Miniprotein binders against q6w4x9r395to579. Designs and how they scored, part 3

Target 1, 185 residues: q6w4x9r395to579
Amino acid sequence: GHCSLEGGSFVTTFDARPYRFHGTCTYILLQSPQLPEDGALMAVYDKSGVSHSETSLVAVVYLSRQDKIVISQDEVVTNNGEAKWLPYKTRNITVFRQTSTHLQMATSFGLELVVQLRPIFQAYVTVGPQFRGQTRGLCGNFNGDTTDDFTTSMGIAEGTASLFVDSWRAGNCPAALERETDPCS
Short names: E, the ipSAE of ESMFold2; O, the ipSAE of OpenDDE; V2, 0.75 times the mean of E and O plus 0.25 times the DockQ between their complexes.

## First folded at step 13 (miniprotein)

Design t13 (at its last look DockQ between E and O 0.01; V2 from the best seeds 0.00; counts 0 for: pae E 28.2 > 1.5, pTM E .612 < .8, SAP 88.644 > 70, placed apart)
Fold by OpenDDE base, look of step 13:
Structure t13 (fold): chain B 185 residues (1-185), chain A 90 residues (1-90)
Amino acid sequence: as target 1 above (185 residues)
Amino acid sequence: SPEALKELAEALKKLGKYEEAIKLFEEAVKINPDDAEVWLRLGKVLLELGDLWFALRLYEMALELDPENPEAILNAAEDYLAALKYRKEE
């Protein structure tokens, strides 16, 4: 399964469903029992301009009971708040420079993360087949059905991205912008 | 109507108002998410903005929704290829 965060506000789920949202919060991208130590992958969004529609990904965070690895747009990698030199290796996670513009977080448990630093800060999440049907968050549930990707943290299927995204907020922050559709348009 | 939204979005794109165009295409998608044409046109907008990878994803979505429209997909692919060449030359 491949999930992508691109263009500042675009997401493609593991089931290849694309959607867009504007929010300035930390969101859960991926939770799964397949991640050890209660691991979760999160995305940090912030304002990139003056308008509410000017938002962008500014950091990716992997959080577990043992680690808090942050990859920021400033090309700084930290673990538990301490800056780390690359390549950096823990017990089952390695962060290294893949190219001049890309960092990679490799793991021993079937999660891969590639972060493009320039010109746009973007992230690409890959999970192994063992994750099928066992994921939740903004990246969806990886079950081959795009129609139920917008399942909230409470297990409710939403028809639009706004409420879905809001349900996966990891902190207190404003609600994501919702665009209303006029069916007569 | 979805058709009106698509046409207006296209007009906005031509005027360089990409963000507004995207909004209207997104509205159209909400009304009819199975309309392959919307995904293609939205992909083209993103392509022009330089978001090549995501544009490709949208093209793939369109193909999945309408596999019997090879001409539209081919045109999209050509546009994508042209964009790739342009970026490579930069």
Scores: ipSAE 0.000, ipTM 0.195, lowest interface PAE 11.6, mean pLDDT 87
Fold by ESMFold2, look of step 13:
Order: sequence, then C-alpha cells, then structure tokens
Structure t13 (fold): chain B 185 residues (1-185), chain A 90 residues (1-90)
Amino acid sequence: as target 1 above (185 residues)
Amino acid sequence: SPEALKELAEALKKLGKYEEAIKLFEEAVKINPDDAEVWLRLGKVLLELGDLWFALRLYEMALELDPENPEAILNAAEDYLAALKYRKEE
C-alpha cells in the first residue's frame, strides 16, 4: 500500500482516494497494531504562501514509546530531540540519504517512508500487505473501499475531507479562532 | 500570520529545534502581544532549555493577559513549581 503527501496539501490514501485540505497542525497519518511500541506516523503542516488557504508539509514524525524520529524540511533528522548523522540506525529502523534530494526510513516491521527534501518537501509512505485493513489516520484504512477512507478518530465515516482531517489533529493544536485572527489584520 | 507562526513554532518544538521555535514564537507575540497562549508556549520551550527565569517571566506575562483562565493558570503554576524543584535538585 502507498500513501502520498504532495504539494498543495494533496494526499492520496492507501486505497488511492485523493483529497486536499488546508490545515496548520500536526496530524496522525498512520496508526496500526502492526507498528511496534504503539508506533504512529505523523505529518506536520503549515502555511506555505501569502494566501491563508495554502498549506504544505513541513515535517514527518515517527513516534513510538522508544523513538521520536523527526525529518524536517530543513533537512535535519533528530531522534528524541538529538540531531543525528546519517545513516542512522536503531534495532528496527534505519534512516539514510537515498539521493541528494531524498531521505529514506526503512524498518523491519513493514513501514517505509521516503521523504523528498527538494525542490518541494513531500513524503511517500509504503506499508506491506500485513497492514491491509489495519490502518487508521489520514492515509485511510487500507481496506480496498474508498467510500469509508474518511473515517474519523471516533469511527464515523464522513463525506468531506475537512471534517475527517480535523478529527486526526494531534493534541496541542491551536484553536481555529487563532487561524482566523490574522487574515489580513 | 500569528496563527501560522504558532503552529510552525509548535512543530519545530516537537521536532527538537528549540532555537528556531523560540524565534517563531517571539515573532508571533510581536504581532499579537495579547495572545496569552503563545507566551505560555514560549515559556515552556525556554523551561525545557533550562532558562528558568525567562520562562517564569513569560508565564507571568501570560497570567497578566488572562488571569482568569484555569488551564493557563494551572499550566503556569505547574511549570513554575517544576522549575523551582529543578533549581533545588541541580
């Protein structure tokens, strides 16, 4: 299964359902019992231009009970707050520079992340077949049915991307009023 | 905009880039100095870096702006008490 995070806040789910959203928060991209140590993959979005409605990916985070691996648009990789030289290995995760413009996080548990650093910060998530029907988050549920890929964190299927995406905001996100405070003010 | 600065700064904090997060939070409070929550978030970053006195100053600014907010007051008090314990155990 393939999920992509591309320019203009464009997402394509594991079931190939495309959508766009405009948000400035950290979102849960993928949760699954197949990820060890309560692992989750998260995506961080922020405003990307003069328009208040344009947002883009600024970082990808893999978080578990053991690791907090952050790959940011400034090309720095950290684990648990400490900058790391590449290649960087743990027992089950390896992060390395795939090309001059791409980083790769390979794992022993069926998750692969490729991050394009330039010219546009983008991310490509690949999961093995053991994840089928066992994922949650912005990448969908990987069950082969695009009609329920917009299932919220409460288990409610929504017809619109905005309600679905908002349900997957990680805690400590600013209130919607703060995003409206400075439009042309 | 202040909202984008706050969210990027929070992301940078979660990424471990504390100096960059501080710069963005500082820009956000420059644009909207009445936003008590940004002062609190900036203070928490400074406390993690061990800059206890600046963190306390920022918590006090947030309390001045919104002294009746229970969550802001509790967060500031809890972080202040942790800072006092940190100094005693240093």
Scores: ipSAE 0.000, ipTM 0.053, lowest interface PAE 28.2, mean pLDDT 72
ESMFold2 (binder alone), look of step 13: mean pLDDT 72; pTM 0.643

## First folded at step 14 (miniprotein)

Design t14 (at its last look DockQ between E and O 0.01; V2 from the best seeds 0.00; counts 0 for: pae E 25.8 > 1.5, pTM E .594 < .8, other shape alone 6.796 > 2.5, placed apart)
Fold by ESMFold2, look of step 14:
Structure t14 (fold): chain B 185 residues (1-185), chain A 109 residues (1-109)
Amino acid sequence: as target 1 above (185 residues)
Amino acid sequence: SPEALRELAEALRRQGRLEEARELYERALEIDPDDPEVLLRLAEVLRELGDYEEALEYLEKAIELDPNFAERLLEMAKELLKKGDPEKALEILAAALDYLAALKYRKEE
């Protein structure tokens, strides 16, 4: 399945449900028992420009008990805070430069991440079929049903992206709904 | 002052300051462990933090004190069945039925 994080804070879930949100926080993008050692993929969003309602992706983080791999707008890849030269390889993860504008994180456990660095920082998440029905987070639950992709961290389906996204915050930040009350787009 | 702690925690929750809200709700429960509204609000904060299992435990405790909260557990179970997590939905349904039966038995005494 495929999940994308594109410019203007647009997201398309594993079940192909598109949505947009406005927030400046770290969010849980993907959790699954298929990711080893309590792995999770997270997305970091920050302000883009001076508008309260405009936010964009600034980093993607893969976090597990062993690794904290950060791929950021500054094009530096770190693991556990230490900068790494590419290609960078662990026993089950390889990070390499796919093109002059794209980095790729490939894994042996069915997760693939492609990060477009320029002209706009964007991310593309691909998971194998073993993840079907076993994901949670901003990329949805991968169950083939777009009507419940806005499932919160408590398993409650919401009708708005703001409440859904807000439930997946992983840091101390204002609620996304607070910013959406000022539509500027 | 559990009412003051609850009011401040709810204001923090509305502002997205979830960890601070959690701490105040937990302090309110240290003073009055049987306040079903505080249990419910703490469960909602834990849900927003992504701590699903702990949130369900507090919801189940609130149902033990006031069966009107059982409807929230039943709706959660229904949504989990819709999403293909029937094992968790059955756990929630069984818990709601057990607590509701126990509360009705105690009330009729």
Scores: ipSAE 0.000, ipTM 0.065, lowest interface PAE 25.8, mean pLDDT 74
Fold by OpenDDE base, look of step 14:
Structure t14 (fold): chain B 185 residues (1-185), chain A 109 residues (1-109)
Amino acid sequence: as target 1 above (185 residues)
Amino acid sequence: SPEALRELAEALRRQGRLEEARELYERALEIDPDDPEVLLRLAEVLRELGDYEEALEYLEKAIELDPNFAERLLEMAKELLKKGDPEKALEILAAALDYLAALKYRKEE
């Protein structure tokens, strides 16, 4: 399964359903029993401009009971809050520079993350087949059905991306918005 | 000139005169059928008019800006239309337009 976060506020689920949202919160991208130690992959969005529609991905966070890895445009920070030189390796996670503009987080448990740092901060999540039907979050449920990808954290299928995304907030943040079409723009 | 037509069309669009805007964009395309700006704007107008299928046709031409994400959006929209879910199709179509617009602006900077 491949999930992508592109263009600042666009997501394509594991089931290849594309959608967009504007939010300034941390969201759960991927949660699964297949992730060890209650692991979860999260995305941090922030304002990139003055308008509500100017939001962008600013960091990706992997969090478990054992590890906290924050990948942002400028640095990789671990659970001790310190920036680390690459490659960074734990027992089952390795973060290394793939190219001049791309970082990769490789794991021993079937999760791969590629992060494009520049010119646009983007993320690409890959999970192994063992994750099929066992994922939840913004990346969807990886069951081959795009129509149920907007399943909330409470197991309710939503019709709009904003409500779906809001259900996966990791903190107290403003509600996600759908971009309002400005006919004057 | 096609530029003049585009500008006038934009003005009309802002005024909510969508049909008139459409006509001008179509005229602009008669002069330059591959004008990406006009293609995108026309798609937007058509979306607002509820002509989703036609909007998709013009998006197909505009996705040259980014064949990756835009193509996925387009295909999803088409599928939803085929399934008789115009509401969701509209959502995806809107996303595609927004994405393409964003890409365009970034390239111009």
Scores: ipSAE 0.000, ipTM 0.160, lowest interface PAE 13.8, mean pLDDT 84
ESMFold2 (binder alone), look of step 14: mean pLDDT 76; pTM 0.686

## First folded at step 15 (miniprotein)

Design t15 (at its last look DockQ between E and O 0.01; V2 from the best seeds 0.00; counts 0 for: pae E 12.0 > 1.5, pTM E .455 < .8, other shape alone 2.624 > 2.5, placed apart)
Fold by OpenDDE base, look of step 15:
Structure t15 (fold): chain B 185 residues (1-185), chain A 84 residues (1-84)
Amino acid sequence: as target 1 above (185 residues)
Amino acid sequence: SPEEIEELLKAIKKILEALKKLGDPEAAWFVERLAEMIKEGDPEAILAALEDYLAALKYRGDEEAAELLKELAEILKKLLEKLE
């Protein structure tokens, strides 16, 4: 399964369903019992301009009981808050420079992450077949059915992306927007 | 018929080009992604994506783009019917 975060605000699920959102929060991309030690992959979005529609991916985070690996748009890689030199290896995770513009996080448990640093910070998530039907988050449920990809963290299937995305927030953040302007502004 | 399918595909292409001309960079990106999906041959996924984007466009009041996507969705539905 392949999930992509591209164009600043677009996501394509493991089931190849594309959608967009504008949010400035940390979101859970991938949770699965197949990830060891309660592992989860998350995406950090922030404002990239003055308008509410100007949002972009600024970091990717892998969080487990053992590690908090952050790959940020400024090419800094940290684990548990400490900057790490590449290539960096810990237990079953390796982070290394793939190309001049791409970093890769490789794992021994069937998760691969490629991060494009420029010109746009983008991320590409690949999971092995053992993850089929066992994933949750913004990347969907990887069951071959696009119609149920918008399943919330509470297990409710949504018809649109907004409530779906908001349900996967990892922290106290404002709600994601589907429009360029905040009606409260 | 194959001819009817080709006409529908042509109409889809025309609408996609019109969307690109609207000048919204995000819309343009989305159109490009849709074009790729069309090549991949998953109309149902495309339709789902269009409906999501349509909802977003209506919400932000982009009526012109919304109308184009609505038309595109209708064409895709027709295409799906013919492919079944």
Scores: ipSAE 0.249, ipTM 0.648, lowest interface PAE 1.5, mean pLDDT 88
Fold by ESMFold2, look of step 15:
Structure t15 (fold): chain B 185 residues (1-185), chain A 84 residues (1-84)
Amino acid sequence: as target 1 above (185 residues)
Amino acid sequence: SPEEIEELLKAIKKILEALKKLGDPEAAWFVERLAEMIKEGDPEAILAALEDYLAALKYRGDEEAAELLKELAEILKKLLEKLE
């Protein structure tokens, strides 16, 4: 399964459903019982221009009861607020430089995150087959059916990306400005 | 050429020996990662990974080991630039 966060605010789910949104919040990308210690992968979006419809990915966060690993646009990696030089390794997570422009977070539990630092900060999430039908969040539910990929945090399938994305907010933030950012293209 | 590849592998082995002297538990996986990067033929990534590791050693406070590895990394950098 592959989920991608590309460009300013483009997302493609594990079931290959593309959508776009703009907001300045932390959102839950992926939750699953397959992630140990209540783990979750989150994405942080912030203003990238003069209007709120110009937002982009600025960090990716892996949060569990033991770790809070932040990979940020400034090419800094932290765990629990402390800056870490690469390569960085815990018992089940390794963060290292894959190429001059890409960092990788590899895990023993079937989650892989690749972060493109330049020219544009982008993220690519890969999960093993054990995650099928067992994911929630902006990356969808990984059940092979795109018709229910917009399932909210309360388990309700929505017809619009805006309601879906707003349900996965993990912090104080304004609602996404989907309508201003969905030109036909 | 095969001789240039052998010189790279010798430099990597010296880096491993220095890391083992420091008692760094990360050395084995780092050497494995370097070997894969050489196999992929991406010299810019190899140099970036070495610079990251040297900075981590200095952050941990072992300046003598960091200086030794810096010298070895400079040798490796020159060899990789000749391969183009």
Scores: ipSAE 0.000, ipTM 0.214, lowest interface PAE 12.0, mean pLDDT 74
ESMFold2 (binder alone), look of step 15: mean pLDDT 71; pTM 0.587

## First folded at step 16 (miniprotein)

Design t16 (at its last look DockQ between E and O 0.01; V2 from the best seeds 0.00; counts 0 for: pae E 18.0 > 1.5, pTM E .378 < .8, unsure alone 66.384 < 70, placed apart)
Fold by OpenDDE base, look of step 16:
Structure t16 (fold): chain B 185 residues (1-185), chain A 82 residues (1-82)
Amino acid sequence: as target 1 above (185 residues)
Amino acid sequence: SPEEIKELLKAIEELLKALKELGDLWFAERLAEMIKEGDPEAILAALEDYLAALKYRGDEEAAELLKRLAEILKKLLEKLEE
């Protein structure tokens, strides 16, 4: 399954459902029993302009009982608040430079993250087949059905992205705004 | 020249072997893959990152090897651009 965060405000779920939202909060991208130590992947969005529609991804966070790995748009990588040099390795996670403009977080448990640093900060999440039907968050539920991707944290399927996205907020922040995805995006 | 490039590649292989002997197998393997992928800018960036890390840790031996490797790669890049 492949989930992408592109263009500042566009998301494509594991089931290949595209949608757009504008928010300035931290959101849960991926939760799954397949992630060890209660692991979760999160995305941090912030304002990139003056209008409500000018939002962008500014950091990706992997949070578990043992680690809080943050990859930020300024190329700073931290774990538990401490800056780390690349390549950085934990017990089951490695963060390293993939290309001149991309960082990668590789894991031993079937999660891969590629972060494009420039010109736009973007993220690409890949999970193994063992995650099928066992994911939740903004990346969807990876069950091959796009119609139920907007399932809230409470397990309710929404018809629009707004309430869906808001349900996956990791903190107290303003409500997200939704907009239809441009087919050319 | 093609001959010079071959010599540089050989030097890179030797340095990679030395890095493996120092115990950093993952990086050596990754670097080998990156070389195979043919992205010299990525390789250089990775080397610079790791070099900084090694210097910070005080691993002067490994740092010196990476520095030499980076220099060789830069030379290779220059040759490829000619």
Scores: ipSAE 0.335, ipTM 0.674, lowest interface PAE 0.8, mean pLDDT 88
Fold by ESMFold2, look of step 16:
Structure t16 (fold): chain B 185 residues (1-185), chain A 82 residues (1-82)
Amino acid sequence: as target 1 above (185 residues)
Amino acid sequence: SPEEIKELLKAIEELLKALKELGDLWFAERLAEMIKEGDPEAILAALEDYLAALKYRGDEEAAELLKRLAEILKKLLEKLEE
């Protein structure tokens, strides 16, 4: 299964459903029982461009009980807050430079993440077939049915991307005042 | 009011201690940074986002502590808006 975060604001789910959103927060991209130690992928979005309503992907985070691996727009890779030189290995995760513009996080548990650093920060998530029907988050549920890919964190199918995306908001967001609409937009 | 702000800081300190005892260091450090900035609206937003993350982890004890703190923060935010 393939999920992508492209063009700063576009998402394509594991079931190939495209959508777009804007938000300044960290969102749960993928969670699944197939990820060890309560693992989850998260995506961090922040304001971009000349419009205050535009946002883009600035980091991808893999979080588990053991690791917090951050791959950021600054091309810095950290684990648990400590910067790491590449290639970087744990018992079940390897992060390495795939090309001059791409980093890859490969795992022993069927998750692969490829991050394009330039010219646009983009992410490509690949999961093995064992994940089928067992994912949640912005990448959808990987059940072969696009009509329920907008399933919220409470298990409710929504008709709009915005309600779906807001339900997957995680921690580490900017101040509430920064989420108010800028009247100068 | 200043008395309500002091009560907020005390409640946040208690939550921070409880979260560290539960091993939830990442969110405890985020809250500690936001306390230093002194922006109650930012702290409330962080608590709401953290509650969403707790749903994934199934950490019921931390979630109960967070619900109590969120009630305190909502009351204090209402007073600040007055």
Scores: ipSAE 0.000, ipTM 0.107, lowest interface PAE 18.0, mean pLDDT 69
ESMFold2 (binder alone), look of step 16: mean pLDDT 66; pTM 0.513

## First folded at step 17 (miniprotein)

Design t17 (at its last look DockQ between E and O 0.42; V2 from the best seeds 0.00; counts 0 for: pae E 19.5 > 1.5, pTM E .606 < .8)
Fold by OpenDDE base, look of step 17:
Structure t17 (fold): chain B 185 residues (1-185), chain A 84 residues (1-84)
Amino acid sequence: as target 1 above (185 residues)
Amino acid sequence: SPEEIEELLKAIKKILEALKKLGDPELAWFVERLALMIKEGDPEAILAALKDYLRALKYRGDEEAAELLEELAKILKKLLEKLE
């Protein structure tokens, strides 16, 4: 399954459903029992301009009981708040430079993350087949059905992205704005 | 010239072997990744990676490894100039 966060405000789910939202919060991208140590992947969005529609991804966070790995748009990688130099390796996670513009977080448990640093901060999430039907968050449920990708944290399928996205907020933040468009357009 | 490039490649190999001899598994992993990056042909990525790791080594006080990486960086820069 491949999930992408592109163009600052566009998301394509594991089931290949594209949608757009404008929010300035931290959102859960991926939760799954397949992630060890209660792991979760999160995305941090912030304002990138003066209007409400000018929002962008500014960081990606992998949080577990043991690690809090943050990859920011400034190419700063931290774990549990401490700055780390690349390549950085833990027990089952490695963060390294993939290309001149891309960082990669490789894991031993079927999760891969590629972060494009420039010109636009973007993220690409890949999960193994063992994750099928066992994911939740902004990246969807990876069950091959796009119609139920907007399932909220409470297990309710929404018809629009706004309520769906808001349900996956990791903190108290303003409500997201919805614009359903093709992220590739 | 092709001969110069060959000499630079030889020097790189020598340094990489020296790094492996240090017995640091993390460094060994880095060397393998570096080799892959060289194969992929992304010089900017290579230099950036070296810079990052060099900072890490200096911070930890691993002077021997740091010196080797500095030398490697110099040689790589020369090689890149020859390939342009």
Scores: ipSAE 0.316, ipTM 0.685, lowest interface PAE 0.9, mean pLDDT 91
Fold by ESMFold2, look of step 17:
Structure t17 (fold): chain B 185 residues (1-185), chain A 84 residues (1-84)
Amino acid sequence: as target 1 above (185 residues)
Amino acid sequence: SPEEIEELLKAIKKILEALKKLGDPELAWFVERLALMIKEGDPEAILAALKDYLRALKYRGDEEAAELLEELAKILKKLLEKLE
């Protein structure tokens, strides 16, 4: 399964459903019982221009009970707030420079993340077949059916990306509908 | 030229040995990785890795290691220019 986060806030789910959203929050990309220690992969989006409707990926975060690995557009990798040199290795995770423009996070539990640092910060998530039907978040549920990839954090399939994306906020951020419907902000 | 390239490789080896002498086990891991990357021959990836590590060392305040890596980056950039 492949999920991508590309410039202009474009997302393609594990089931190949494309969508776009506009928001400035941290969102849950992927949560699964296959990730150890309550692991989750999260994406941080922020404004990318003067328009309130333009947002872009600025960081990807892997969070578990043991680790908080942040890969940011500033090209700094941290774990639990401490900057780390590459290659960086824990028991189950290795972060290393794949090419002059790409970093990779490889894991022993079937999650791989490739981050393009330049020219535009983008992320590509790959999960092994053990994750099939066992994922939640912005990357969808990986069940081979695109019609229910917009399943909210409450388990409800939505027809619009904005309601789906809002349900996966990781923190107290403005809802995407509020940003889209407020003409003066 | 072959002589210039050999001198650059000797300088790289000296810097890698100096980094290992600092006794930091995370530096030793990085030195091992650099040696592998040099052998695999992707010099742009090597320079990018050095830039990442230099930022981390400066953040931690490891000034001696940062100075050695800055010198290494200059030597590697000079080596890349000779391969043009």
Scores: ipSAE 0.000, ipTM 0.136, lowest interface PAE 19.5, mean pLDDT 75
ESMFold2 (binder alone), look of step 17: mean pLDDT 73; pTM 0.634

## First folded at step 18 (miniprotein)

Design t18 (at its last look DockQ between E and O 0.01; V2 from the best seeds 0.00; counts 0 for: pae E 24.2 > 1.5, pTM E .483 < .8, unsure alone 66.172 < 70, placed apart)
Fold by OpenDDE base, look of step 18:
Structure t18 (fold): chain B 185 residues (1-185), chain A 112 residues (1-112)
Amino acid sequence: as target 1 above (185 residues)
Amino acid sequence: SPEEIEELLKAIKKILEALEEILEALKKLGDPEAAERLKEAAYFVERLAEMIKEGDPEAILAALKDYLRALKYMLLALKEKGDEEAAKLIEKLAELLEELAKILKKLLEKLE
């Protein structure tokens, strides 16, 4: 399954459902029993302009009981709360420069993350087949059905992206705004 | 410039060759852990080559600094184990990387 966060405010789920939202919060992108140590991947959005519609992805965070990795445009911060040198490696996670514009987080448990740093901060999440039907968050449930991707954290199917996204907030923040657009357009 | 990129790629090739030599030396020493670390380093150097092809000197320089730092840590680890031979080889490799970094810095300054 492939999930993408592109263009600042576009998301394509594992089931290939595209949607757009504007928010300035941290959201659960991927949560699954397949992630060890209660791991979760989160996306941090912030204002990129003066209007409410000018929001963009500013960081990706992997958080578990053992690891905290924050990838932002300018730095990679780990458990010590300080910027770390690359390549960074733990027992099952490696973060390194993939290309001149991309960082990669490779794992031993079927999660891969590629982060484009420039010109637009974007993220690409890949999960193995073992994750099928066992994912939740902004990337959806990876069950091959796009119609139920907007399932909230409480297991309720929502019809709008904003309510769906808001249910996956990791903290207190303003409500998300939605705009239905094709990220490929 | 294309010529500069080619020169950098040649330098990377030399680094890869040096890594292979170090790897062989480590195998002879019977240190599988060190060997594995070196394989990882080689992988990252290959990624560096890809970055060079993309032609972003700032990113390349940053990557070089990253990898140089990684090598220094490896060197320290080897020194702590008393593996002086391997440490010397890594130092040599570090010197090569530093030279490459200097070249890139010079090029970057020229572009600014």
Scores: ipSAE 0.062, ipTM 0.471, lowest interface PAE 1.7, mean pLDDT 83
Fold by ESMFold2, look of step 18:
Structure t18 (fold): chain B 185 residues (1-185), chain A 112 residues (1-112)
Amino acid sequence: as target 1 above (185 residues)
Amino acid sequence: SPEEIEELLKAIKKILEALEEILEALKKLGDPEAAERLKEAAYFVERLAEMIKEGDPEAILAALKDYLRALKYMLLALKEKGDEEAAKLIEKLAELLEELAKILKKLLEKLE
């Protein structure tokens, strides 16, 4: 299954459903019981500095009970806040430079992440067949049906990307607080 | 149809008021998972008010049915855990959303 995060805040789900959004938050990209230690993959988006209506991917985060691996557009890789030299290996995760412009995170649990650092920060997520029907988040549910890929964190399938994406915010983001102050006005 | 839109907005105001009470009660219960889900539900309901102003009742009804399905599963899980106060609060929210769905269904019939 393949999920991509491409320039202009375009996302393509594991079931090949494309969508675009303009958010400035950290979002849950992938949750699954197949990820060890309550693992989750998250994506960080911020304003691109071009048009105020456009946002871009600035970091990808893998978070579990043991690790918080951050791959950011400044090309620094950290784990639990400490910068790491590549190749970097834990028991079940290896992060290495694939090319001068691409980093790869390979795992023993069927998750693979490739990050393009230049010319535009982009990410490509690959999961093995054991993840079929067992994923949640911006990458969809990987069940072969695009009609329910926009399933919110509350388990509701939406017809549009906007509310779906907003439901997958991680923590108290400025966009969530901003919307709470304006919802009825 | 303007009178029907006003009725729907009034129903949404009632849902928002009930959700605020439910959120406050859930904060006091200390059930963080249920409280987080209801905060997301409050945002969803406020988004529905914008959709109603746009006059797309068919999309609203579909979204409400999906949300009611999720609430019923959450209610079952909370009752199985024995959290009766949280389950009652979520049941009140589900009842309000079902009433709104009935109002939207009547609107769709009148427009046919």
Scores: ipSAE 0.000, ipTM 0.077, lowest interface PAE 24.2, mean pLDDT 72
ESMFold2 (binder alone), look of step 18: mean pLDDT 66; pTM 0.558

